# Ledger of designs, part 14: VH-VL binders against SWR1-complex protein 7 (SWC7)

Target 1, 125 residues: SWR1-complex protein 7 (SWC7), of Kluyveromyces lactis (q6cpf9)
Amino acid sequence: MSTQNDSIALLLLQITLYHQQELAHADSSLSLDELLVEPIVDNTVVEKFTSHSMVQIYAPELAPLNIRSIKGLISDLFTNTNIQEPKNLITLANHYYSERLNYLQEEKIPELIQQMKDEYRKLAE

## First folded at step 5 (VH-VL)

Design t05 (from s16 with heavy chain S54E; framework fv_enfortumab)
Fold by ESMFold2-Fast, scan of step 5:
Structure t05 (fold): chain C 125 residues (1-125), chain A 125 residues (1-125), chain B 107 residues (1-107)
Amino acid sequence: as target 1 above (125 residues)
Amino acid sequence: EVQLVESGGGLVQPGGSLRLSCAASGFTFSSYSMNWVRQAPGKGLEWVSYISSEGDYIYYADSVKGRFTISRDNAKNSLSLQMNSLRDEDTAVYYCAREGYSSGWLHTYYGMDVWGQGTTVTVSS
Amino acid sequence: DIQMTQSPSSVSASVGDRVTITCRASQGIRSWLAWYQQKPGKAPKFLIYKASSLQSGVPSRFSGSGSGTDFTLTISSLQPEDFATYYCQQANSFPYTFGGGTKVEIK
């Protein structure tokens, strides 16, 4: 459970979802409902993801990936994400967003509060 | 309060170039896709070009492909249309028009809800 | 490209009349049809989206119906301010296409 990995997963899902919506809007033969479970991954998804500042800074090992590798990452998210709802790009994005929000509220914020308390106590002494 | 204002129209000779601008105010410009629509004298409406909210998806009518370039600057709340190799049949009033959206993970496109007043382009020798 | 055909091209009507305008798509566009009103010398005004949903601020005398390929715009009781040209537009796929327009003019 890495919060950085959860953030990168959410980014990939957001980029992929937005791309499916634009493809469905551009092409009347494409169904958004079907693309939400079997997304099209092309160079647009790859370029947007690998050039993103979050990937460049926090996951630079992902920057050289190609279409096949990015398809693999998305496939892994569909296979390995443990949710009870039917899996699609939206339900997966909701999951990773919730994981990130829970980390901030349940772990990171209490940690920061404790650090602040420790610093205040040290100053008072 | 919600407004779109076009500028840059004028008289130009065949083969010439012209840049149209559209200034947005009263709404979060970066949340909306934008369109250019034109209307020749005494004729109906003709869609020209589309640009997504972040500028990463762009589409053109076949009649203008390779000659016109749509762009946007979200920091300046502005939309542009660069028109090259102008022809007599490009003579029209050009409107910029905003396309609606849905919040959350999806953008839902329902049509063009806000239009500018138009700017006139005349291609004549 | 999806072709949009409007009928009639013009209609002469009196205040209080019921006016019906038809729009036909060359292929299925689901409910992704918008209606616009345009008065001489002015920009188009958005009336209806998703075939039947009335835009906020548009009078209730305007209504839309249809799905797939056949669509209708109805004005139940024509008012003086309704004399204008009406356009349908498909938003199902690019390129976006407009109907040829229907001019509603005074009898």
Scores: ipSAE 0.170, ipTM 0.700, lowest interface PAE 3.6, mean pLDDT 87

Design t08 (from s16 with light chain S93R F94Y; framework fv_enfortumab)
Fold by ESMFold2-Fast, scan of step 5:
Structure t08 (fold): chain C 125 residues (1-125), chain A 125 residues (1-125), chain B 107 residues (1-107)
Amino acid sequence: as target 1 above (125 residues)
Amino acid sequence: EVQLVESGGGLVQPGGSLRLSCAASGFTFSSYSMNWVRQAPGKGLEWVSYISSSGDYIYYADSVKGRFTISRDNAKNSLSLQMNSLRDEDTAVYYCAREGYSSGWLHTYYGMDVWGQGTTVTVSS
Amino acid sequence: DIQMTQSPSSVSASVGDRVTITCRASQGIRSWLAWYQQKPGKAPKFLIYKASSLQSGVPSRFSGSGSGTDFTLTISSLQPEDFATYYCQQANRYPYTFGGGTKVEIK
């Protein structure tokens, strides 16, 4: 439940979300609505996540993970996250963003909230 | 001032090659996906190619696949289009265009909000 | 590929007229449709995104509607600066495709 682990989970979810969106746009046989519930994880997701500066600095133990392991991490997020909404990549990302947002608000540094949101949006690309 | 400026157009023989460039200024180039769109004399708009902000996702119109290569250099704020095996049908004004800014977690496919002035490519014998 | 068909190809209109342009997709594109305005010798200008959302700075006389396969751009009271060619573009799938354009000409 550390804020750092929540940030890493959010990064993984955002990278995965962007990848699903690109796949759906490239391939007419793929539905974004279906991919939001059962995402495709391939080397693009793995390479973007494991090479990311946040992972390199704050979670270096995740850097050597392969496709199977990253699929496992995403599966764990779907299984273990406690939310009232139906679980998909967007509702999971909203949950982890809210956890991080609450931490920043309690620190009385609300000016960073918008910066964090912009950063995560950019990091996925 | 948000601006895109194309260059590199000219007259070329069928089968020849040209390299187009697009210089970006006034915004964080590395945060936006980019498109090339062309327009033949007296005709409508035709989408040519897309490149994501990181360069990891690239797509082409069927008419140019295998002949054109899109690339970007985020350190130099520049977009390029390498055009090989040019045909008479490639005669057009070529525009570079920025894809609209995302307002949430996912890239929203808004459309092309900023365009360059265009550079003219003429393929004739 | 998704084919975009615009009608009419041209329309002659007077200042103050209501102008309606239609755009049809060969398959469902949900609401992922943009509209552009292009004046002679100029680059296109972004007008509308997600079928009905007006871009910042675009006059309120412009409106878009539709979803799925049938879309409409409406100019409620045509102004002198609105004489231009209008294009729809689908953003649902790569390759992106444009309609053939509708030229709005002065009578």
Scores: ipSAE 0.385, ipTM 0.771, lowest interface PAE 3.1, mean pLDDT 88

Design t12 (from s16 with light chain G28S R30S S31R; framework fv_enfortumab)
Fold by ESMFold2-Fast, scan of step 5:
Order: C-alpha cells, then sequence, then structure tokens
Structure t12 (fold): chain C 125 residues (1-125), chain A 125 residues (1-125), chain B 107 residues (1-107)
C-alpha cells in the first residue's frame, strides 16, 4: 500500500496547504511564507481531511482524529520526510506526489498487469 | 508480541494428505497477506503459496498447483495449507510468513517480515 | 517465471571482511527485491525490502543496492553473528521466487 499511504499524505498536505492560502488571502496580517513552514491546523482542515472519500475508504482509522492528532501527523511529515529542499508544505507535497508517480509507474502498473493476467486466467477456467 | 506458530506436520506416505495450520497472535491478522514457504533438507527456500488479506487472491507455485489449497480464517487468526497427493519432493520444513506492509500512511513495503518456527513434513514410504 | 540467480553459492570470510553477494533476475523486477538471513535450524530473518530499505533492528553494516535485474547485498564489516545463508526474493510478480542462497562461512 505504498500508493495509498503516499496518496493520504499528499491529501493531508494539499488540504493543509490550500487552507493556509485561504487564511493568508483573508487576513493580510498572516504571512503565507511563515504558514508554509508553521501551518495553522483548525477544524476546517480536520473536517475536510477526515470526511474525504480517500480517508473513508483507504484509511478509516484516521476518520475520528482531532486537531491535536492531525497536527501530530503533519509534524511527523516534517520530521520524517527526507528531502534536499527546505521543508515546507509545497516541497513536502511535491515529494509525496513524486513518490506516488514512481510507485504507479515502477511498481503498481506491473502489479496491476499481473493481477489482470490472474483474473483472466480464472475466467478461462 | 508478534508470533506465527505452525502445526500439523508429520510423516505421511506418498499419495497421502496433511493439513498444516498457522496460528497468528500479537497483530491484526486480517490486515496482512500470508505466505507459505518451504525448505527441503539441505536445500534453499522455495515459495509455495500466497493469500491476500481478504482471501480473495490466491497464488501457488507450479509444483503444488492443483494439489495444495491455501485458506485463512480471519475471525480465528489462522492460516491453513491443505496438502493432497503428497510426493517425496514435498518433504520439507514448511514456514508460514506474514507479508509486511503498513496499513498506515508512513511506510509500505513488500517482504516477509515475520516467520513461524516451521513444521516438518516428511513424505516417505 | 522469474528466475533469481545468486552468486557466489558460498564465500569464506573472516570477521571484519567486506562481503558482497549478488542477485540477478531473469527479467526486470524494478525495486521489488527482499533479502533474508537464515542461520542453521532457524527460520529466515527479514533484512531488506524494496532492494535498499533496511528493516528496523537490522545493523547498519548491512546494505542493499540495485534495480531492474542486478542487485547486491553488502556487509561492510562482517561480525561473528553474520555467518549464515543469505537469500534474495523477488516480489514483483507471482509466482514469487527465491535465489539459491549464498552461504557466508568462516575461513
Amino acid sequence: as target 1 above (125 residues)
Amino acid sequence: EVQLVESGGGLVQPGGSLRLSCAASGFTFSSYSMNWVRQAPGKGLEWVSYISSSGDYIYYADSVKGRFTISRDNAKNSLSLQMNSLRDEDTAVYYCAREGYSSGWLHTYYGMDVWGQGTTVTVSS
Amino acid sequence: DIQMTQSPSSVSASVGDRVTITCRASQSISRWLAWYQQKPGKAPKFLIYKASSLQSGVPSRFSGSGSGTDFTLTISSLQPEDFATYYCQQANSFPYTFGGGTKVEIK
């Protein structure tokens, strides 16, 4: 489930990023540059993330999480993701997007081809 | 403590049958794919069979296809291997092995990360 | 089926030596290769997944590299507890296949 894990991480990062952009747009006292490294996590982020269909289907254990827990997940992404670029919501999201593409192209597509072959073999029985 | 314990091995005559069992404890059995791997005396490892976490996808090595049947009972945390039409070349230590992956979003991998102690099957007249 | 060829079949080494084991797939398996260690009378121990990712708890002297068809397991400074048989295994497609094993034995 590398693709699902990367997709959930990317989803959280994207939801958090877009929320920071909206906050900075609505309130000129907020610096987007600062929010990209110290994002504000509130009920809007939690609600959008936990109610998302990807979370409901692929990570239902994350659905009951609160603000503190979601902040913890984002903090974990900042501390545990190893990238050469300075860490912020954009560079982290780009990393997980790239991981997702690599998984699909190098690993998931060959796996799906094998699964399809197996399914057709079963039908041939 | 994460454990897999095999049982059901023994001495059987060619053409006979045996049913191996693998009892899982210390982890969410229903979240993991399972494998059977065997090793003939003094020989290397040989993959035998795979069953997905749901039980919907099952694969066999060509050498056992049509003779062996893998199954699982997620409510009882158990894996089974029904072995029919046994041959001398089926003599081996049989291991059950969990295929490691994270249901979380941090890390995903494919590999057999937890193994049982093995159960010995001897096919001899 | 994908054939996995390990070399050498055995290697004699001393404590402190650098040991290199190779594994070749008959067709590309991307990065879907695992390495295992097996000591006499024991079940295999998981060492490496996705060709180069070290399993938690495995000493840093173990490393894996490679992609496609050619893979290497390296032990940078052999310790007494490392004398064992090592196996590669492809997880790219079914049936899964193991290499023939490489026995690392004392000189």
Scores: ipSAE 0.000, ipTM 0.520, lowest interface PAE 13.5, mean pLDDT 83

Design t13 (from s16 with heavy chain Y50R; framework fv_enfortumab)
Fold by ESMFold2-Fast, scan of step 5:
Structure t13 (fold): chain C 125 residues (1-125), chain A 125 residues (1-125), chain B 107 residues (1-107)
Amino acid sequence: as target 1 above (125 residues)
Amino acid sequence: EVQLVESGGGLVQPGGSLRLSCAASGFTFSSYSMNWVRQAPGKGLEWVSRISSSGDYIYYADSVKGRFTISRDNAKNSLSLQMNSLRDEDTAVYYCAREGYSSGWLHTYYGMDVWGQGTTVTVSS
Amino acid sequence: DIQMTQSPSSVSASVGDRVTITCRASQGIRSWLAWYQQKPGKAPKFLIYKASSLQSGVPSRFSGSGSGTDFTLTISSLQPEDFATYYCQQANSFPYTFGGGTKVEIK
């Protein structure tokens, strides 16, 4: 996953996180605390991620990935994300959410506001 | 006002089918897991089924597996329970119940905080 | 499946009494236990979550304690509106299971 794909990384983290919660809830032998640092990736995670509309539209090259490849993507996020907090699915999701929110607030939303101002200027003429 | 209203109960012969509905209002239905819980006349509470907020995680009590199907329509704020191959032991008041969650990334389940008034199912000839 | 055993099945008490209800899980459920109150002809009311946390709006005379397998619900000074059936429920794993209930009756 590239830095340009923060929204896809966040999607993968969120799908994985929710899956870990459901697994821990379904099986009392599984510890959520442990799953937050070493998540279980099975066909449910793969299917939810690869069939998601964001992946189909914005990252179709990820659609044919299998369990091993998705595990690799998650492992890459743990290895390559530089944060000061202890790394787990929650702290990683917070990081990518913050990056995405900053992009929208500092770059994309101001751009859209400027476009709207430009249209109003044209209407006034 | 947060409210759940069940409907669809009635009298049915053994081996018959019924579809229960639960209409939600006053809260963001798509953010909550939902449960069906039943209570036979003069007996205690028995958990029947649960469906996650997205509909992707579904669990059943052993007594109803293969006969009952839980589903939800988030666009219509409704929960359903399709009951097939009904038995006399399925006679009960059926409640739909909302399962709480915490804000943030974790959907922390802490109990069933909102319940409907119940709908009565009687399996008898 | 996790079996939840409540005791006693019923208790006769007077207003002002201290009432204690116990709930035992057949295996460890950490603190994932909820308590509910049910009055005749009504849906259950959520009282306590995570073994000891009071739901907003529940009177302070209600308290929960315990962890692992042994849990207690206490009503420190029983009021007329407290005559009801109480249920414990484990939320540790599926299937969710309820205790058999404890009926608190007027003496």
Scores: ipSAE 0.276, ipTM 0.731, lowest interface PAE 3.3, mean pLDDT 88

Design u01 (framework fv_felzartamab)
Fold by ESMFold2-Fast, scan of step 5:
Structure u01 (fold): chain C 125 residues (1-125), chain A 124 residues (1-124), chain B 107 residues (1-107)
Amino acid sequence: as target 1 above (125 residues)
Amino acid sequence: QVQLVESGGGLVQPGGSLRLSCAASGFTFSSYAMNWVRQAPGKGLEWVSYISGSGDYTYYADSVKGRFTISRDNSKNTLYLQMNSLRAEDTAVYYCAREGYSSGWLHTYYFDYWGQGTLVTVSS
Amino acid sequence: DIELTQPPSVSVAPGQTARISCSGDKLGDKYVYWYQQKPGQAPVLVIYQDSKRPSGIPERFSGSNSGNTATLTISGTQAEDEADYYCQAWDSSTYYVFGGGTKLTVL
């Protein structure tokens, strides 16, 4: 269930990215560029991720995870995602979005592709 | 039952090369990341190298980077460590260790099973 | 670059509780793993993800991790528990990091 794993990875990156953007907006002492490489993981990220319907349905083993575990998962994505561009939350999310898009195009599921584009574009803003 | 059996250790001169093997059985080898961990005589544990289940991702301790190469052959259930430009400080028992279970990109970052180890002695 | 510090030795009488510490900066933000190693043998995982026991590990082994210190606790320590114990964590900058090890003596 690699396609589900890519979707869960993308979800975690989306939630983390959005949270960093909110933190940088609320606190001018925080650099978004730095947070994109070294994100702050707190209970907001943990609660949003572990309570998400995708996690509850497709990855229930991730539901009991705490801050340490979620930091570990994010570190995992930084360590094990092999991309040519510099690694940060945006380039990692782009990679998993592209993997998901390729699978959906092969399966001819245009509605899901459009939804993921909309979600991704919202993150990029 | 999980079994990891190392081989290839021995006596080698400084500057020499040696290739270690780890034969895995009792589990789906390609589903697990693998590691090499060493222990110098009378000293503690030191992580050496990591390879993902697919073989696409590899990482090395700074002390061995550029000299050692980790690889795997999933069709043969075998892990390898190619050791070049060996130094006296590389003398250690080398353990093959399996990463904790992961079904995909999620890694657990710990070693759930270890081989018996193979001794590498670097001396003139 | 994170360093894990363990006491070099801990002594306990049979039946008493042994506690082995592992200290590192903000270690409570990371998962900690514990390995037991008897002379001439390979290490054996006794605790993973701070507090979980693998199948086959006696229930007298437990773990905790908070703040800067993780602790391996062995309740009702038995002679066969005499061994070296290593803590381990993972960091994106340094990867797998081991503590220096603690020799547990039971007598």
Scores: ipSAE 0.000, ipTM 0.526, lowest interface PAE 12.2, mean pLDDT 83

Design u02 (framework fv_felzartamab)
Fold by ESMFold2-Fast, scan of step 5:
Structure u02 (fold): chain C 125 residues (1-125), chain A 125 residues (1-125), chain B 107 residues (1-107)
Amino acid sequence: as target 1 above (125 residues)
Amino acid sequence: QVQLVESGGGLVQPGGSLRLSCAASGFTFSSYSMNWVRQAPGKGLEWVSYISSSGDYTYYADSVKGRFTISRDNSKNTLYLQMNSLRAEDTAVYYCAREGYSSGWLHTYYGFDYWGQGTLVTVSS
Amino acid sequence: DIELTQPPSVSVAPGQTARISCSGDNIGSKYVYWYQQKPGQAPVLVIYYDSKRPSGIPERFSGSNSGNTATLTISGTQAEDEADYYCQSYDSSGYLVFGGGTKLTVL
């Protein structure tokens, strides 16, 4: 129901997911399949998340979060998200993306939908 | 109504062990990160340990790292602190404290909004 | 890393404004929290995010945070406000840091 919280959850999941992909690409000893379930969270994730424009503008109270708090938030997403599929960074991110899209479509807010898609595409860039 | 009740404190000799419990009620325990904070007689507050809502992420003050273990059982709404290799300087009232959050699953770290009444641990010969 | 310094005591007459400082290197770039503790009781959160009050905390409590000093202000101080007050923040690694505490005496 809270679209702002869903957007922030998706942002955190996307940043974390991208970081796991980069780590697995750089270090062949790391299994991406394992990282999708037990992600490595370091200061790269923290800095990218807390400095992101969405956090700075819409959730400035999250700006002082550190590695302890960010790991806690990611853990909370794994524990508290109710999905039928096995939980990993991809299935969790897909869930929050779908929740956001459904809400915005029902509200008929085309410009906001486009802005959110563009922001998420930038994370994969 | 939100309640946190600590137990397990008592007198123990240096080098001994104690396990503290914190029974939570009146809220969805599994949705909140929890902390232990202690206060030596006549002294100020000192943060001891953190545990995420799922129990997967933990952090410790340097003074207790390697000796104390924080854990939780969300099915029993109970927080634990296993204290090993106790020292005279561990003598304190131990409080469990809930980290407040602004809404839903997103646990914004904005302070300890509820505290238990504390349990006294005395390490003395 | 950050250490928080508070005056050990502050005294005010009833109805006067009490100001309790919390000093730390560049504390204005971090969030500060304030707790009230009465004898024999657990602490109570009175200010979070530098200046916000939890529900149920009287409007006479306010906070500010800039540069190297955060301040808890109690306007029209009442006898019931007599207590120990602790500021709290965190270091760059997320470890929590409490100030040494200030005993507020309402004479």
Scores: ipSAE 0.014, ipTM 0.600, lowest interface PAE 7.2, mean pLDDT 83

Design u04 (framework fv_prolgolimab)
Fold by ESMFold2-Fast, scan of step 5:
Structure u04 (fold): chain C 125 residues (1-125), chain A 124 residues (1-124), chain B 106 residues (1-106)
Amino acid sequence: as target 1 above (125 residues)
Amino acid sequence: QVQLVQSGGGLVQPGGSLRLSCAASGFTFSSYSMYWVRQVPGKGLEWVSYISSSGDYTYYADSVKGRFAISRVNAKNTMYLQMNSLRAEDTAVYYCAREGSSGWLHTYYGFDYWGQGTLVTVSS
Amino acid sequence: QPVLTQPLSVSVALGQTARITCGGNNIGSKYVHWYQQKPGQAPVLVIYYDSNRPSGIPERFSGSNSGNTATLTISRAQAGDEADYYCQVWDSSYYVFGTGTKLTVL
C-alpha cells in the first residue's frame, strides 16, 4: 500500500515539476524558484496525470479530476507531508522517492523472496 | 490525544440558517483534509462536504450544493459548516471527520476520527 | 447520486464467519472503506483501501473487492461486533456511503 500511494504522489509531483521547468524555459518572466513553491496547474498537468497508466490502474478514482481538484491534491501534499526541509516540488518529490525505495528494500522485496522460497519448497516436495 | 468537538446544532425553522463548528485538538489540524457527514436518526450515512487541508478547495453533495458552505481557520484549529436555506430534509445528526493522512493518497483511505455529532432539527 | 447496495441485515452465530456485501457498478475498480457504528456513537473505520486494517482493528476483520461486489468478512464473530456496517467509495467528485447493514451476533 505504501509503495502504491507514494508512487502516485511521486508521479503527480514529477509531472507538475517537469511542467514548471517547461514553463520557465518558455517564458523568462517566470521564476522557477517561485513556481517550485506555487506551481501553475493547467490542463497539461491534469491530462498527463489523469491519463497516466498508473492512475488508470492503481487510482482510477483520480481519473475524473479537474484543474481545481488537482490543485487541491498538490496543496494537500504541501500541507500534509512532514519533512524537516522547506517544502517545494523538489523536496516533496525526494521524500516520496525515498519512501518508495525504503518500501522496496525493506518490505516488498523480502516478502516476495519469502513467498518464492515457500512455493519452491512446496514444488520440491 | 486526537479530539474533534462539535457545537452549533439546534432547532431552526425552514428557510433559516445555522453554523456548525468542529474544534480540533491533539494533531496538526492544518495538515488534514476535513469532512462533514450527516445521518437522519435511524438511517444511513450521507457525505455532505469536503475541505482540503489548506482550505482552498471544497466539494459538496448535490443535495446541499449552493446552500451550505464549508470553511476552516487553521490558526484556530476549527472547521465550520454554514447551512443556509434549511429544509425539513436537512434534519440529521451532523458529524465532522478527519481524513487519515500519511501522504495525499491517504486522503482517500477514509475518515479515521469523528466528532461526537450534533443534532440539527429543521421544523416549523 | 449513485448508491452502494448492502443487505439490510446479516445474522451470524458466535464464533462463526459473517460476510457483509457492498454492491456497486464496477466497484472492483474503486477503493472501498468500511465503517462500524454502534448505537449512539460515531462511526469507526475498520477497513481502508479494500483490505487494510487501521491500528487497533483485530485481524478477524478483512476485506476484498472485485467486479461488482466488495465484501467485509468478520471471522470468529464476537458479541461486541454487533453494529451497523457501512461501505464507502470515492466516486469521481465525492464520497458515497452504502445503505448500511445491521449485523446481529446470535
Scores: ipSAE 0.005, ipTM 0.520, lowest interface PAE 11.6, mean pLDDT 81

Design u06 (framework fv_libivirumab)
Fold by ESMFold2-Fast, scan of step 5:
Structure u06 (fold): chain C 125 residues (1-125), chain A 125 residues (1-125), chain B 112 residues (1-112)
Amino acid sequence: as target 1 above (125 residues)
Amino acid sequence: QVQLVESGGGVVRPGRSLRLSCAASGFTFSSYSMNWVRQAPGKGLEWVAYISSDGDYKYYRDSVKGRFTISRDDSKNTLYLQMNSLRTEDTAVYYCAREGYSSGWLHTYYGMDVWGLGTTVTVSS
Amino acid sequence: DIVMTQSPLSLSVTPGEPASISCRSSQSLLHSNGYNYLDWYLQKPGHSPQLLIYLGSNRASGVPDRFSGSGSGTEYTLKISRVEAEDVGVYYCMQGTHFPYTFGQGTKLEIK
């Protein structure tokens, strides 16, 4: 699994979730609970995501995507993410955040510690 | 510690422009949505404009739409209100006020908990 | 737009007595997220407004517990259990359920 892909997925979920919250706040007829399961994806979501520096630098193939494509990416996150709790934008975002945090703690930090230990051992020779 | 300071008010003739500034200090400005609220002499409070913490969502009172523009520069911790085509009815003390808090991907509403001292705009012929 | 109506427009209270201010909205302030977006603000003479209550019943930081907010839907009340001299000023309710945000016309509280 690519930690880069998890970071991009989290970014998309964060942008989409924030957008639903703003829409629900602006229009009281919109149910946030329903938007968390079936989000509204419009040009605001598309422009925020595709123009983001993380996308421009680390996933430039996503920069030219339109509304339909972004809806597809979000749909893919709903269908392909394996979590036991009910799927919505919050639980999906929490999942990808936890995956990223676990990568840093269990893979990246131990890797750096091991590198430091190896360097120390070489100096001790 | 936590404070907002408005500036840019003055006396102008109808049809002129003014740019109001609101300097924030003592908190992470970029994490908060911001409002402009005005008060005509001897009258009540009137909400003018809103800008989200990320700067992408802006809402205005109908009477100022097309004439006023709210914006922010997070690198300078400053909120702006560009006021064009001023009318005598725009005469008021203008307050900036922070609301809500964006923590990661969630926006939490806390009311308008910090207000500036106000800057006076007088539009007279 | 949602119209906010306060009553009374003014009241005079003897120190130590309770005070009550009502706020009515032209439509329900209950948001789909379950919250009632009604705030109460106090503007002391010559001062900026200050937040007292947000989301109907939550006291803002530093606000004394003698202030309480209640209500839901279209009917809201701000209560002061024992009025003090420092409470003089104009009280405003505000709805933040949807844009544009709208304030009530204000209630002036004076000490007898």
Scores: ipSAE 0.240, ipTM 0.733, lowest interface PAE 4.4, mean pLDDT 87

Design v02 (from s16 with heavy chain S33Y Y101T, light chain A91Y; framework fv_enfortumab)
Fold by ESMFold2-Fast, scan of step 5:
Structure v02 (fold): chain C 125 residues (1-125), chain A 125 residues (1-125), chain B 107 residues (1-107)
Amino acid sequence: as target 1 above (125 residues)
Amino acid sequence: EVQLVESGGGLVQPGGSLRLSCAASGFTFSSYYMNWVRQAPGKGLEWVSYISSSGDYIYYADSVKGRFTISRDNAKNSLSLQMNSLRDEDTAVYYCAREGTSSGWLHTYYGMDVWGQGTTVTVSS
Amino acid sequence: DIQMTQSPSSVSASVGDRVTITCRASQGIRSWLAWYQQKPGKAPKFLIYKASSLQSGVPSRFSGSGSGTDFTLTISSLQPEDFATYYCQQYNSFPYTFGGGTKVEIK
């Protein structure tokens, strides 16, 4: 389903973004601004994404992916998402959050709307 | 080099039958959704049928439902459309079109990105 | 079934003009809208997917916008190779439906 793909894309972007924020906080030599454009993808990102319940349930084919494959998926999102703002993890996540929120509002699924807003709010802060 | 080549078009009398084929090359056929789209002389595009990558999900336009049957053979990289009980209004150029991307779960983000050249079906007495 | 209505059915334009084509869905389709270009005697060419995402290799003068029921295809500065018929197509739900097409003709 189209909405499942948007949710998985958002999840991947959120996990990747959060990881970059943690890396920049831990190491003052790393620029968050640079990581938002060229994120570091390591085993932490892979493990958090592939073990997530949404991936296990809605995209099980993504569960066995490694670092190279996950980098490929992120690259695909940068290439295939056309937005007005310069592309980075935040602007891409905002795009997919908006797409998902729009669908959830039209389908009247309160639980998923609440979950998406809560998760995105935590990440955006 | 990604290609789709249609064949099987021709002249047929009303009430007759015809089988169209579409040969795929240059990509992993079994990973893509496939569509048939037709265009009557001087008219617009009309979607005819869809088949999922596995062949398990199939949909038809109301105008052809019960008369046309879409099928695919992933081992032979081929798509087929069996057309029965043909009518004058079925006269058109028939295109096969691929839907999706090589990234799998991102199929929904695309649309029909590769089309064949079309094969002409003329139904007349 | 979701009806797709394109406006105008034809437009006469000159090279360098800004051309705007609209597509309206009879029901909400979110962003599941594609645009295609078709030249006489040729198969359609894929231009835009998910309402606003430009297909690789398509010139940047093409852009798409909109969501829900109202969508627009814009050609910012029309070139000689852009004279063609343009179609929108929803892929939110089956059956898939195309708009009636907009012919962009030489003035």
Scores: ipSAE 0.000, ipTM 0.520, lowest interface PAE 12.8, mean pLDDT 84

